# VHH binders against Protein HEAT-INDUCED TAS1 TARGET 1 (HTT1), part 10

Target 1, 277 residues: Protein HEAT-INDUCED TAS1 TARGET 1 (HTT1), of Arabidopsis thaliana (Mouse-ear cress) (q8lfw5)
Amino acid sequence: MESLLECFAITDGKCHPDCLKANNEQEDYDACQSAALVAVSLISSARVIFKIDSKYTEYSPQYLVDNVGKEEVEGEMDQPSCQYTVGNLLSYLVENVWTKKEVRQREMDQQRREFTVKDCFEFAFKKGLPRNGHWAHVGCIFPVPPFACQIPRVPMKGEVIEAANVSEALKLGMQQPAAARLHLFSPEFDLVGEGIYDGPSGNETRYVGLRDVLMVEAEKIKGETVFTVQICYKKKTSFVKVSTRSMILPLNGDDESQVTEPACLLVDFCIPRFSIN
Short names: E, the ipSAE of ESMFold2; O, the ipSAE of ESMFold2 at other seeds; V2, 0.75 times the mean of E and O plus 0.25 times the DockQ between their complexes.

## First folded at step 4 (VHH)

Design fx11 (framework vhh_7qbe_3)
Fold by ESMFold2-Fast, scan of step 4:
Structure fx11 (fold): chain B 277 residues (1-277), chain A 120 residues (1-120)
Amino acid sequence: as target 1 above (277 residues)
Amino acid sequence: QLQLVESGGGLVQAGGSLRLSCTASGFTYAMGWFRQGPGKEREFVASISGSGGYTYYADSVKGRFTISRDNAKNTLYLQMNSLKSEDTAVYYCAARTGYFSWRPSEYDYWGKGTRVTVSS
């Protein structure tokens, strides 16, 4: 099996600059933007690992942000764009892309829609993904390229594989980087550094929420599995070692009297498994 | 400013037991115990993560010493069993703001130490 650390080295720093810039202006955390960035990083990594792509290829996270959860509407949206050629692009810009009404409508659609990394993988396997340069623009919000229907999409052949527990996730992660979500507690997460994040300590602890992560390495420490994850948190990318031991997590944030049964800090494990020629 | 105060040191016979405590003036993430014997450099003894879920021990103390913490009391403990003359040292409590570590250079706050003397 291939080293997860080598796979991660290929993807390190491959978040889309325009999407990260938009996030900087709008809010500290955007779940859809986060899911899309993690999904394209893992797709790009898997495609190089399994030699589907001859080199690391950047795919568009913005395409996922714009289109996941809108499958029923995608065909209609593409029709107006297709009536505009390179020669009459100015007409499209005047009539469509730059109207305040359309910008507001798309902002409202984005606020309403929710999707996960798994949803992104499923969408990519159904529709393909354009290369980043073909669906890249400032911000993760808008505008949509005026040639949407003419932009080539790379076909993606495969399926999403989920892991139900840490043991299955360990096997999954040994072949390629995997997606997961991490339960974040402050200040414990902020104070981990090069150590092992093992959840809430109980003193001045606040539940921050779930965050999408890339699981890039696994090791055993004292017989217990520890995953190294890459996370984008507070607009900074970092690597953190995470405990997989079962523990009581106060997940309701505001009411610590309401605690869940023992759980793992990492949940929702999945990978994009590509069909090999 | 965070302060650490050790207690529980003293004279004990070889094969005996002793429990050290360290009280912090506020919450700490990772904590550890270090010791310095006569004519020796300061060495790692044991460390514990913020939640208490992970512990590490120096090979010389494995199976004999147990590190634990009570975060509600901001207190760190070291239970020392089967004491040997080689365990004679000043024991220092240390705390980090950042992470679990076995390296003395990576600890931000230190107590003044408590002396343990093991006689045979």
Scores: ipSAE 0.000, ipTM 0.138, lowest interface PAE 16.2, mean pLDDT 72

Design fx12 (framework vhh_7qbe_3)
Fold by ESMFold2-Fast, scan of step 4:
Structure fx12 (fold): chain B 277 residues (1-277), chain A 119 residues (1-119)
Amino acid sequence: as target 1 above (277 residues)
Amino acid sequence: QLQLVESGGGLVQAGGSLRLSCTASGFTYAMGWFRQGPGKEREFVASISGSGGSTYYADSVKGRFTISRDNAKNTLYLQMNSLKSEDTAVYYCAAEGYFSWRPSAYDYWGKGTRVTVSS
């Protein structure tokens, strides 16, 4: 691992514009980067909670951004066809690392790709994940550098478990944190502070969109189940308490005769369930 | 790399009070306070969940110590009241790198701040 770590030093540690780290400095929301960050946090948490890892281990969210949805990558990285030389690395750096044309094409392709936290979990169980220090920047450059095939992946055994409703989500969250998506409304979300976020409440309410969150705690407040979620919004990570009884009601315009079913503020609950021996 | 820095330690008289603080260089899940007295092993004092909604205390400090956090400042606090000579120790701030409904392990540790209770 010492030789591979030395190769990262050659790139002077600078993050490329299309890397997860560089993109996280932007004010705009990137759904794929958000999903990858939530996924690795939940995988790392589950692996420590169930004593699969002895300590909290940071896995690479960039590896998920670079590889989820890429069906043409075949088999294990330990295949006999894996080749790496200093000459091949130098040729790669000259032709690709400093060439903006190829980077622009890759950025456009990445922006068109969409994947969820569930997709990230399924990918991790199928292909494994490298530790963050082994894939911090290498995968963000197109084409992938020649030493990438030698980067070790930690194999992962398990499955994705989904919950269809709040009651099932509570059972998922009893042993580990869970993924969900939260419907954001402004200014209500910005004004929640230490209170309970309960969705739209006023005439000046604007829908912001869905955001990936980690459900980290559940409690009962005045008989209501309330989830505490961790969310990264506008470059800030915060904890927010979310009501499970406050529902958004889909409306059919001005037609009050048509009653629609209410939808929960939190949706798409899932966890990475590791096989334990 | 996440860094934890404790402050607020010092010399206090028995029956007095002291407030410790711990500032983290970034976001943390569950956080806790541990202490190590002269010639003793490190022992648990108190912990708080990432949201601050759940707190846990060692029996020796229940009713005397209060743990709290300000997530906007990435700061953990320990309010110590009715101090006893047996509370004399180096107090360590600790943080988990992962979620836990009940904290069981801590991945990040500060270097400690000394509290001496005289009588």
Scores: ipSAE 0.000, ipTM 0.326, lowest interface PAE 10.7, mean pLDDT 73

Design fx13 (framework vhh_7qbe_3)
Fold by ESMFold2-Fast, scan of step 4:
Structure fx13 (fold): chain B 277 residues (1-277), chain A 119 residues (1-119)
Amino acid sequence: as target 1 above (277 residues)
Amino acid sequence: QLQLVESGGGLVQAGGSLRLSCTASGFTYAMGWFRQGPGKEREFVASISSSGGYTYYADSVKGRFTISRDNAKNTLYLQMNSLKSEDTAVYYCAAGYFSWRTLDEYDYWGKGTRVTVSS
């Protein structure tokens, strides 16, 4: 698919060493990293579409992974890091080397933190984002670098707009790509190819889970509304056409009583709406 | 918010060719061309998806007209070949989220450009 929207795809980011995907041929899914990558792609896209940035600018997804959800505990994330300079980095590393216990505790804390694309947008609008080159290497160092407070953040002025249904998503998404989450079923999703993903068929269907997607287009095929989404699944980025037809979704492993009501494969539509002048 | 401006209309002889352009003030998803002849209702001509991967044509223009877009320039085109007197109309550019064939699905409209096909 050749389009300007390919330039707004989820990109390979610099990840913290502890957040790198396992060397496994099967999917090693990280929900927080996924949400951060989608959020940054949509922010970058919106900023160039509305001429806030003169060119496509890469912002740091790792900054979101490192900082979203921490503000409620500590309002002064920059204060401790301001005590050091780059010249004092070696002293900092000696004084702030994590013990094996501390590293394990931080890993457990990170595994328990869940945040959505919406949370990422709200954080960016409140705190701004550094450009990827400013945090890609620094934010991927464990522990947090002592000069983090000196890294410039680009201020973001705007708000998150949510759509409750497909009709609202269409209205709000007319001028920019939108975020959504997709209910993914195997083997149906693996077998879609260039067709339309229409959810579970019932033949040994397994619910994989929700995946963050970028909604890049909508069209009408044979009288039915179809969205084209960009998704990263099993370390491959692809474009998939998704049905908006309401259907019964067999969400195994949870309270299945709620699954008896028809639902859409795509949920949680939201858009970063930037203030213009 | 979004503004659409058509250009390229004019007088052309039957059997001739003409290219219409429509420039948008920003990014658009789906775009289309509609036309309205004297004493007629506005009718669908052609539409194109945001990627350009899907195009739709009215039966009356299929094989003669080609719709295309240049997303880097936010510009939509309609290449009109083998023009007939029945193609005389004001041509309107429209933008929406879907590549629909119905007027009700397009939220943004240009003011139109006139095409006259002489005998």
Scores: ipSAE 0.000, ipTM 0.227, lowest interface PAE 13.1, mean pLDDT 72

Design fx15 (framework vhh_vobarilizumab_d1; at its last look DockQ between E and O 0.88; V2 from the best seeds 0.00; counts 0 for: grease 24.3 > 24.2)
Fold by ESMFold2, look of step 5:
Structure fx15 (fold): chain B 277 residues (1-277), chain A 123 residues (1-123)
Amino acid sequence: as target 1 above (277 residues)
Amino acid sequence: EVQLVESGGGLVQPGGSLRLSCAASGFTFSDYAMAWYRQAPGKGRELVAGITSGGYTSYADSVKGRFTISRDNAKNTLYLQMNSLRPEDTAVYYCAKRTGYFSWRPSSAFDYWGQGTLVTVSS
């Protein structure tokens, strides 16, 4: 079994060139990729912080992208082609990678489902995750082989802990980095620079949507609690300070459809809490 | 008036142990994350260990398992227990106050640094 894992590692952890080209040509936001990346970052961090992993260990975000939200088919795993064997791996590689068979990129993209960071944590606690070196190439290689679900995974037991408000989120962040989602408004977010992002500021503002973020710092600035989040936006990763004040957010872009209940710019705080029995 | 005073540095043999202390004053110690940094000759300062205001710890890979950061909020004191010391641990060690409640960034901003205490590991 380890010889199969070494075959994946021999390619230096890089995805197939066709997968790299497709990803580089994608310019639009991908919520599933974003959620998976945030989730594995937090899982790796938490497992080191709580000494479950002895060193920082990378887990596969592509495994989450490929599998979260997909239903298991009864009996499928009992078929000979679904078994994790050297022969089945070689057959897959010959048929799909080395013989230059046509790839239906659109069909593969349509099988992806929307999911959240919380969904990724719940999946990881239920099914476990492979290390990135063990999955990286299979997940990028089209199509996903039938036996991929049998590749060894690190078991993970725990629960998702959520925060209902900023005070609870602060307490979570003192234990470990936390996930959240940030309401983005244009042009305010693009203009924040080193300042504090305070959301919408006038009638020229446009709602961009929610983005998954890593909450990594908290401090007081002029009496206000301010979180610093790591965000990937327009293919660039940066750290942004975010206001925690409650406000009316114009989420619909139509004044008659405005949300009437105050909300914060950061919502949906959660962490993965591992069992350490 | 924030003040951080390191002590406990000195000369020690390889494999030996040393305990650094940092006495803090001029701020509410229990509200802030703290860290130890070190600077070897000709190198930049690097993070050694951090501790949140809630007592959660993190370590550089090079010291994990050998060093232990701790804090005593009642005495406003930060500690670094260094075991199994190596010549590569030779550096000036700095106590640092972080900017707020927690920081999980290695390069996060710091308000104050102590003057440092020299640790020399040699035979």
Scores: ipSAE 0.436, ipTM 0.677, lowest interface PAE 0.9, mean pLDDT 77
Fold by ESMFold2 at other seeds, look of step 5:
Structure fx15 (fold): chain B 277 residues (1-277), chain A 123 residues (1-123)
Amino acid sequence: as target 1 above (277 residues)
Amino acid sequence: EVQLVESGGGLVQPGGSLRLSCAASGFTFSDYAMAWYRQAPGKGRELVAGITSGGYTSYADSVKGRFTISRDNAKNTLYLQMNSLRPEDTAVYYCAKRTGYFSWRPSSAFDYWGQGTLVTVSS
């Protein structure tokens, strides 16, 4: 059975070159891809930390992008072309991957949807996840094969644990890395370097939006708790120290007319907590 | 003044066991994550195991299942239990203090480390 799956893996688990090139050339934020990447990173980390996986195992973020929020259709997998066989796999590869078919824009077929890291965890606990190499080109540019529902998935059972505040988030982070979302302001975020990101600093500030991050460190600096997060921004992955102080955030660009509650730069903390036998 | 004093190193045959200790002083031990690093001859220092201030642990792949990190906050002492030792575990082992409550980064970042204790695994 492993040899059947390795037909996808012989492509090195990489998307079609045209799809990869198109993704690399766009700088627009894709919330679904961001959430999926953070989710699989945390799942892989937690499963090793809690000794569920014997070594670090990469799971497929593309599977999450393709399937979160999508309901199953009963009976669909019973069709002959939907069976996971060597013949059906080879036919798919010949017709869609190895024959240099013109790349079709996925946006024509893809329902626009947005989901969070929490949604990804809930999906993974319900459906499991395939290893990264097993869900390679299936959802990138090419049509989802009829047998996709039968590609092996690692079953996962657990629950999502959320933190309502910084103190709770600190306790979660002591157990494992955690997900959060960061309010980004330009140019302040681009200029933070090795310092502490404090958010907006003046009239030239522009709100960029929320970005999914991995909370990986915590320390006390001058009496304040400071989290270090891993973030991918403008296709560069970096580690940034983030203030946890409460502040008024100018999220809409006209903060002179707004009265809003004080908020922190980091919000929506959560972790995947796996069940133990 | 932060002080970290390692002990418990020595010569051990392959398959043997050894327990390292690290006595810590000069800081509030229970507030900080701690780690063990090692440096083999001619190689750089690598992280072996870490433990958060809350007692949660992490390990390098090369030692997982064989080594156990633990801490005793009442005695300000960090431990490393090493079982099923192999010749490639031969190194100087360092106790290290981290800068904060936890770090899940697989890096060599730390504030202070001790003098080290030599572990030699040879038949």
Scores: ipSAE 0.451, ipTM 0.675, lowest interface PAE 1.0, mean pLDDT 78
Fold by ESMFold2-Fast, scan of step 4:
Structure fx15 (fold): chain B 277 residues (1-277), chain A 123 residues (1-123)
Amino acid sequence: as target 1 above (277 residues)
Amino acid sequence: EVQLVESGGGLVQPGGSLRLSCAASGFTFSDYAMAWYRQAPGKGRELVAGITSGGYTSYADSVKGRFTISRDNAKNTLYLQMNSLRPEDTAVYYCAKRTGYFSWRPSSAFDYWGQGTLVTVSS
């Protein structure tokens, strides 16, 4: 590549490998997987930008999917307490890996906690993250396997900084790429192309939902602040310009008897701010 | 009025070094990402190096390890230190400012350009 001005996790026309599996259609969309992918992209980028890592380092999004919001036994991730036997591993495999797919799927769905990009950042700062190579092929196993505590993790120290509005979000974006969530409406989003996504526009509008995005650029167009976000949607990574105009969003259908206050298409801005001391 | 003035170009032999400077005025220099582009005779513009408002740097593969971009916010000046110059580095070098608030994308356009400074590498 000719430039590294981009966030290291962001490449024009390239979708993160795991995103190709998650963002196919709305029925195939996995919010936790999406949040984890955005979180590790931003963590990796921040660590290079602030010279904590000497080069772009890929951290495991699957580790976040497998561990955020799960029950944690006191001392379980402690190195001296990290012990398991062949018998423990075999018991885990029989119950969780070699069981019927239908039974396992039901158990996974029942115990799963939904989480956000912010939850992922907080988890990483509390527990650290393994490099992608150390967890890529174990993470689909549920619950946490007995050898999980032996996986090397990179400790991370910092805090989550949030922005409640566009002005605050601009200040975050000037320091590092930021996370946000985008209200998607069809067909408007599918038709935006190289234009500016301006939300719902008519009677054929359907609310698709919130999607995690990377806020990577901001500029002023015709007197209005416009953010460019990277989104992985329907197996494709794209960059979309998004209006910051406040508007009434029909989030629960097009019934005019149900009204909401004006809101921004982009919400939930945050960054992982690393400590250097 | 945004103004960018490049200097430091000249004729140098292969293996030599040059330091380019860009004096910026008309905007809050420290708030914007800056870049160096070059254009060889008969070719399109190529991004050579970029630096964000926070000081993060990036380089084209062809110059990585040989060129260093830096900025002095107190002096409103952008620099490009060019070492181990090759005939292929011959071009007009342009200083550029992003007109937006920020960009983390390599494909993002820089909307204001300086007048350029010619670098010729030949024996």
Scores: ipSAE 0.471, ipTM 0.728, lowest interface PAE 0.7, mean pLDDT 76
ESMFold2 (binder alone), look of step 5: mean pLDDT 80; pTM 0.808

Design fx16 (framework vhh_vobarilizumab_d1)
Fold by ESMFold2-Fast, scan of step 4:
Structure fx16 (fold): chain B 277 residues (1-277), chain A 120 residues (1-120)
Amino acid sequence: as target 1 above (277 residues)
Amino acid sequence: EVQLVESGGGLVQPGGSLRLSCAASGFTFSDYAMAWYRQAPGKGRELVAGITSGGYTSYADSVKGRFTISRDNAKNTLYLQMNSLRPEDTAVYYCAKGYFSWRPSAFDYWGQGTLVTVSS
């Protein structure tokens, strides 16, 4: 095997899960899907690195989208209350005839709550995750079918480790790929190409927002620490080198600049640290 | 300048074992992925084993289960433990410095290599 890191490079950020309002040039961004995809990629990578999984194993990002930020389901996997009767299944099938008003009400009730990659890691460590094949692209179901409780989840033991700054993030990244969020400015980010993304350059700069990224590489360029991140942006997955120098960020939009202390383009560093039994 | 010095090669019988060492200097060893390559007489170079800065390892199919790559960051040293050696393992073994990366990366060759001969 020529690439000793190939199982982590296969984590491609996957812009795929979005399919609404087709404009291939405009970003159709879903923060929860983004966070879930980054989280499962890093969980899968960490589990291979620490030899918990014998090979790169895909876990369900849709399970995170459907369940993170909602009320906790009590009990352990394999609880007696997870059983259902044929009568319960038949009742569900009979009742699952929906009107237009019921569909609209369900969509309002099932609106995905905002959550972060850190929230995804914490949820996975508390509840486990099903393998990708066991919880597919179905979204939230209301009412929940009685057989949903029998979908197997892989238990996960560990904790979320956060880094407060670039130096701590570098130490985390040395042991495994890490999550971060990136402040995007247009058109600077669109124009980076093979260069180093250095944030806002001046006039006609617009703040796009934060985007979840995988921090996959660190190097020193002319004495400065540069992180390479994997990002899905405008339906394209790419690797981008990002400056870690401190700077004043105009986060209030084109007409205002932040008058606060210098900040880093990359924030919210964290990793899933698995317990080795 | 980056310097890698391989040692531990020699003549062994089929089924024997050997441990190779690579002493590194001129860079922060713990920050870089490291690898072992080999080149048999009259053949091209091939990757044998790699290890990331975090300790994740990978092996060529031909050596998996027989060879073990490891590193000692305190000593700035890379090792290759070779067990159940076969005549086809005969080659010059090279130590290579990589990049701090979880992405696929190219390795740069350094050092003069150390000869391993497996012969009965």
Scores: ipSAE 0.151, ipTM 0.475, lowest interface PAE 3.0, mean pLDDT 73

Design fx17 (framework vhh_vobarilizumab_d1)
Fold by ESMFold2-Fast, scan of step 4:
Structure fx17 (fold): chain B 277 residues (1-277), chain A 119 residues (1-119)
Amino acid sequence: as target 1 above (277 residues)
Amino acid sequence: EVQLVESGGGLVQPGGSLRLSCAASGFTFSSYAMAWYRQAPGKGRELVAGITSGGSTSYADSVKGRFTISRDNAKNTLYLQMNSLRPEDTAVYYCAAGYFSWRGTYDYWGQGTLVTVSS
């Protein structure tokens, strides 16, 4: 096994136990929470690897869930407003916690947007991130905290670097873990164990979807480039070896209506590249 | 932010034509397979037409010879040219995107555009 990617493996991209939507045994997956958790893990890892932080520092994934994708005008979200004080905390609770379900749902539907790990990195570099202790992670949709304008944000200076293919992704991962998205097929992913996940293998295969992962290592196994990824799936955090061969969905002679093209199991590679002071 | 925004729906007389557009953003459009689905009131969502990243097309039997799917990778836009429209073509039309098409699997969906065919 020749290692092609060596980086310091610090990550916290684990399933949050209090998230009833994303970390349920029945796979109540929340894409935005997943993206935010992966983004924060990679930001924290990069900051300690490059000695920007003196120790692994947990930043708030909930801040990303609450704020990414709500930008209406460039710079509009630079500073959170001071909408609530101690004297009007009851108004906050009535409006954001104790209000009827239907009113809450309408407000969430108007403000929520889908976002990616890349969007999280770009947002963090524009706005900074509070520490997790200052903007608590609750693992589900949460109303904006009172006194948001008083919560300190750590400035983040850097840029997002993307890779278009596996060769470029190897270069991204030389100094730090990288983000990617993984095509998940069941039961193949559930059955991979300590083997190499190589995608769909049969007629009983079901496509689960894309899942955000952290790429922590690469090696050559039997002449094939293989990435080791960290993933949270069905409330379990694991490290899985993933093939980089182009896959083609299995076809049988009975299903001529199928349209398939070669695809890599891992896509959307990027890293948070911090400016060195 | 990943977005698929459909447009071009409206009211048209039987035998008329409409051109639907789907503007894509937030992903590498040229690498994705694209499709048009539709859903009529009281019916399930059905595939109308699909196009691969390489440009290969497929059509539902009910629309073959009448509808044409196409894509413009430079503009990140998917199109559906609908000719010889029938009342049974009345539906909300949805744009879908995925790395490949297999048993109707797609990663992203638009909010839909209404097409009404009536005299």
Scores: ipSAE 0.000, ipTM 0.273, lowest interface PAE 12.1, mean pLDDT 73

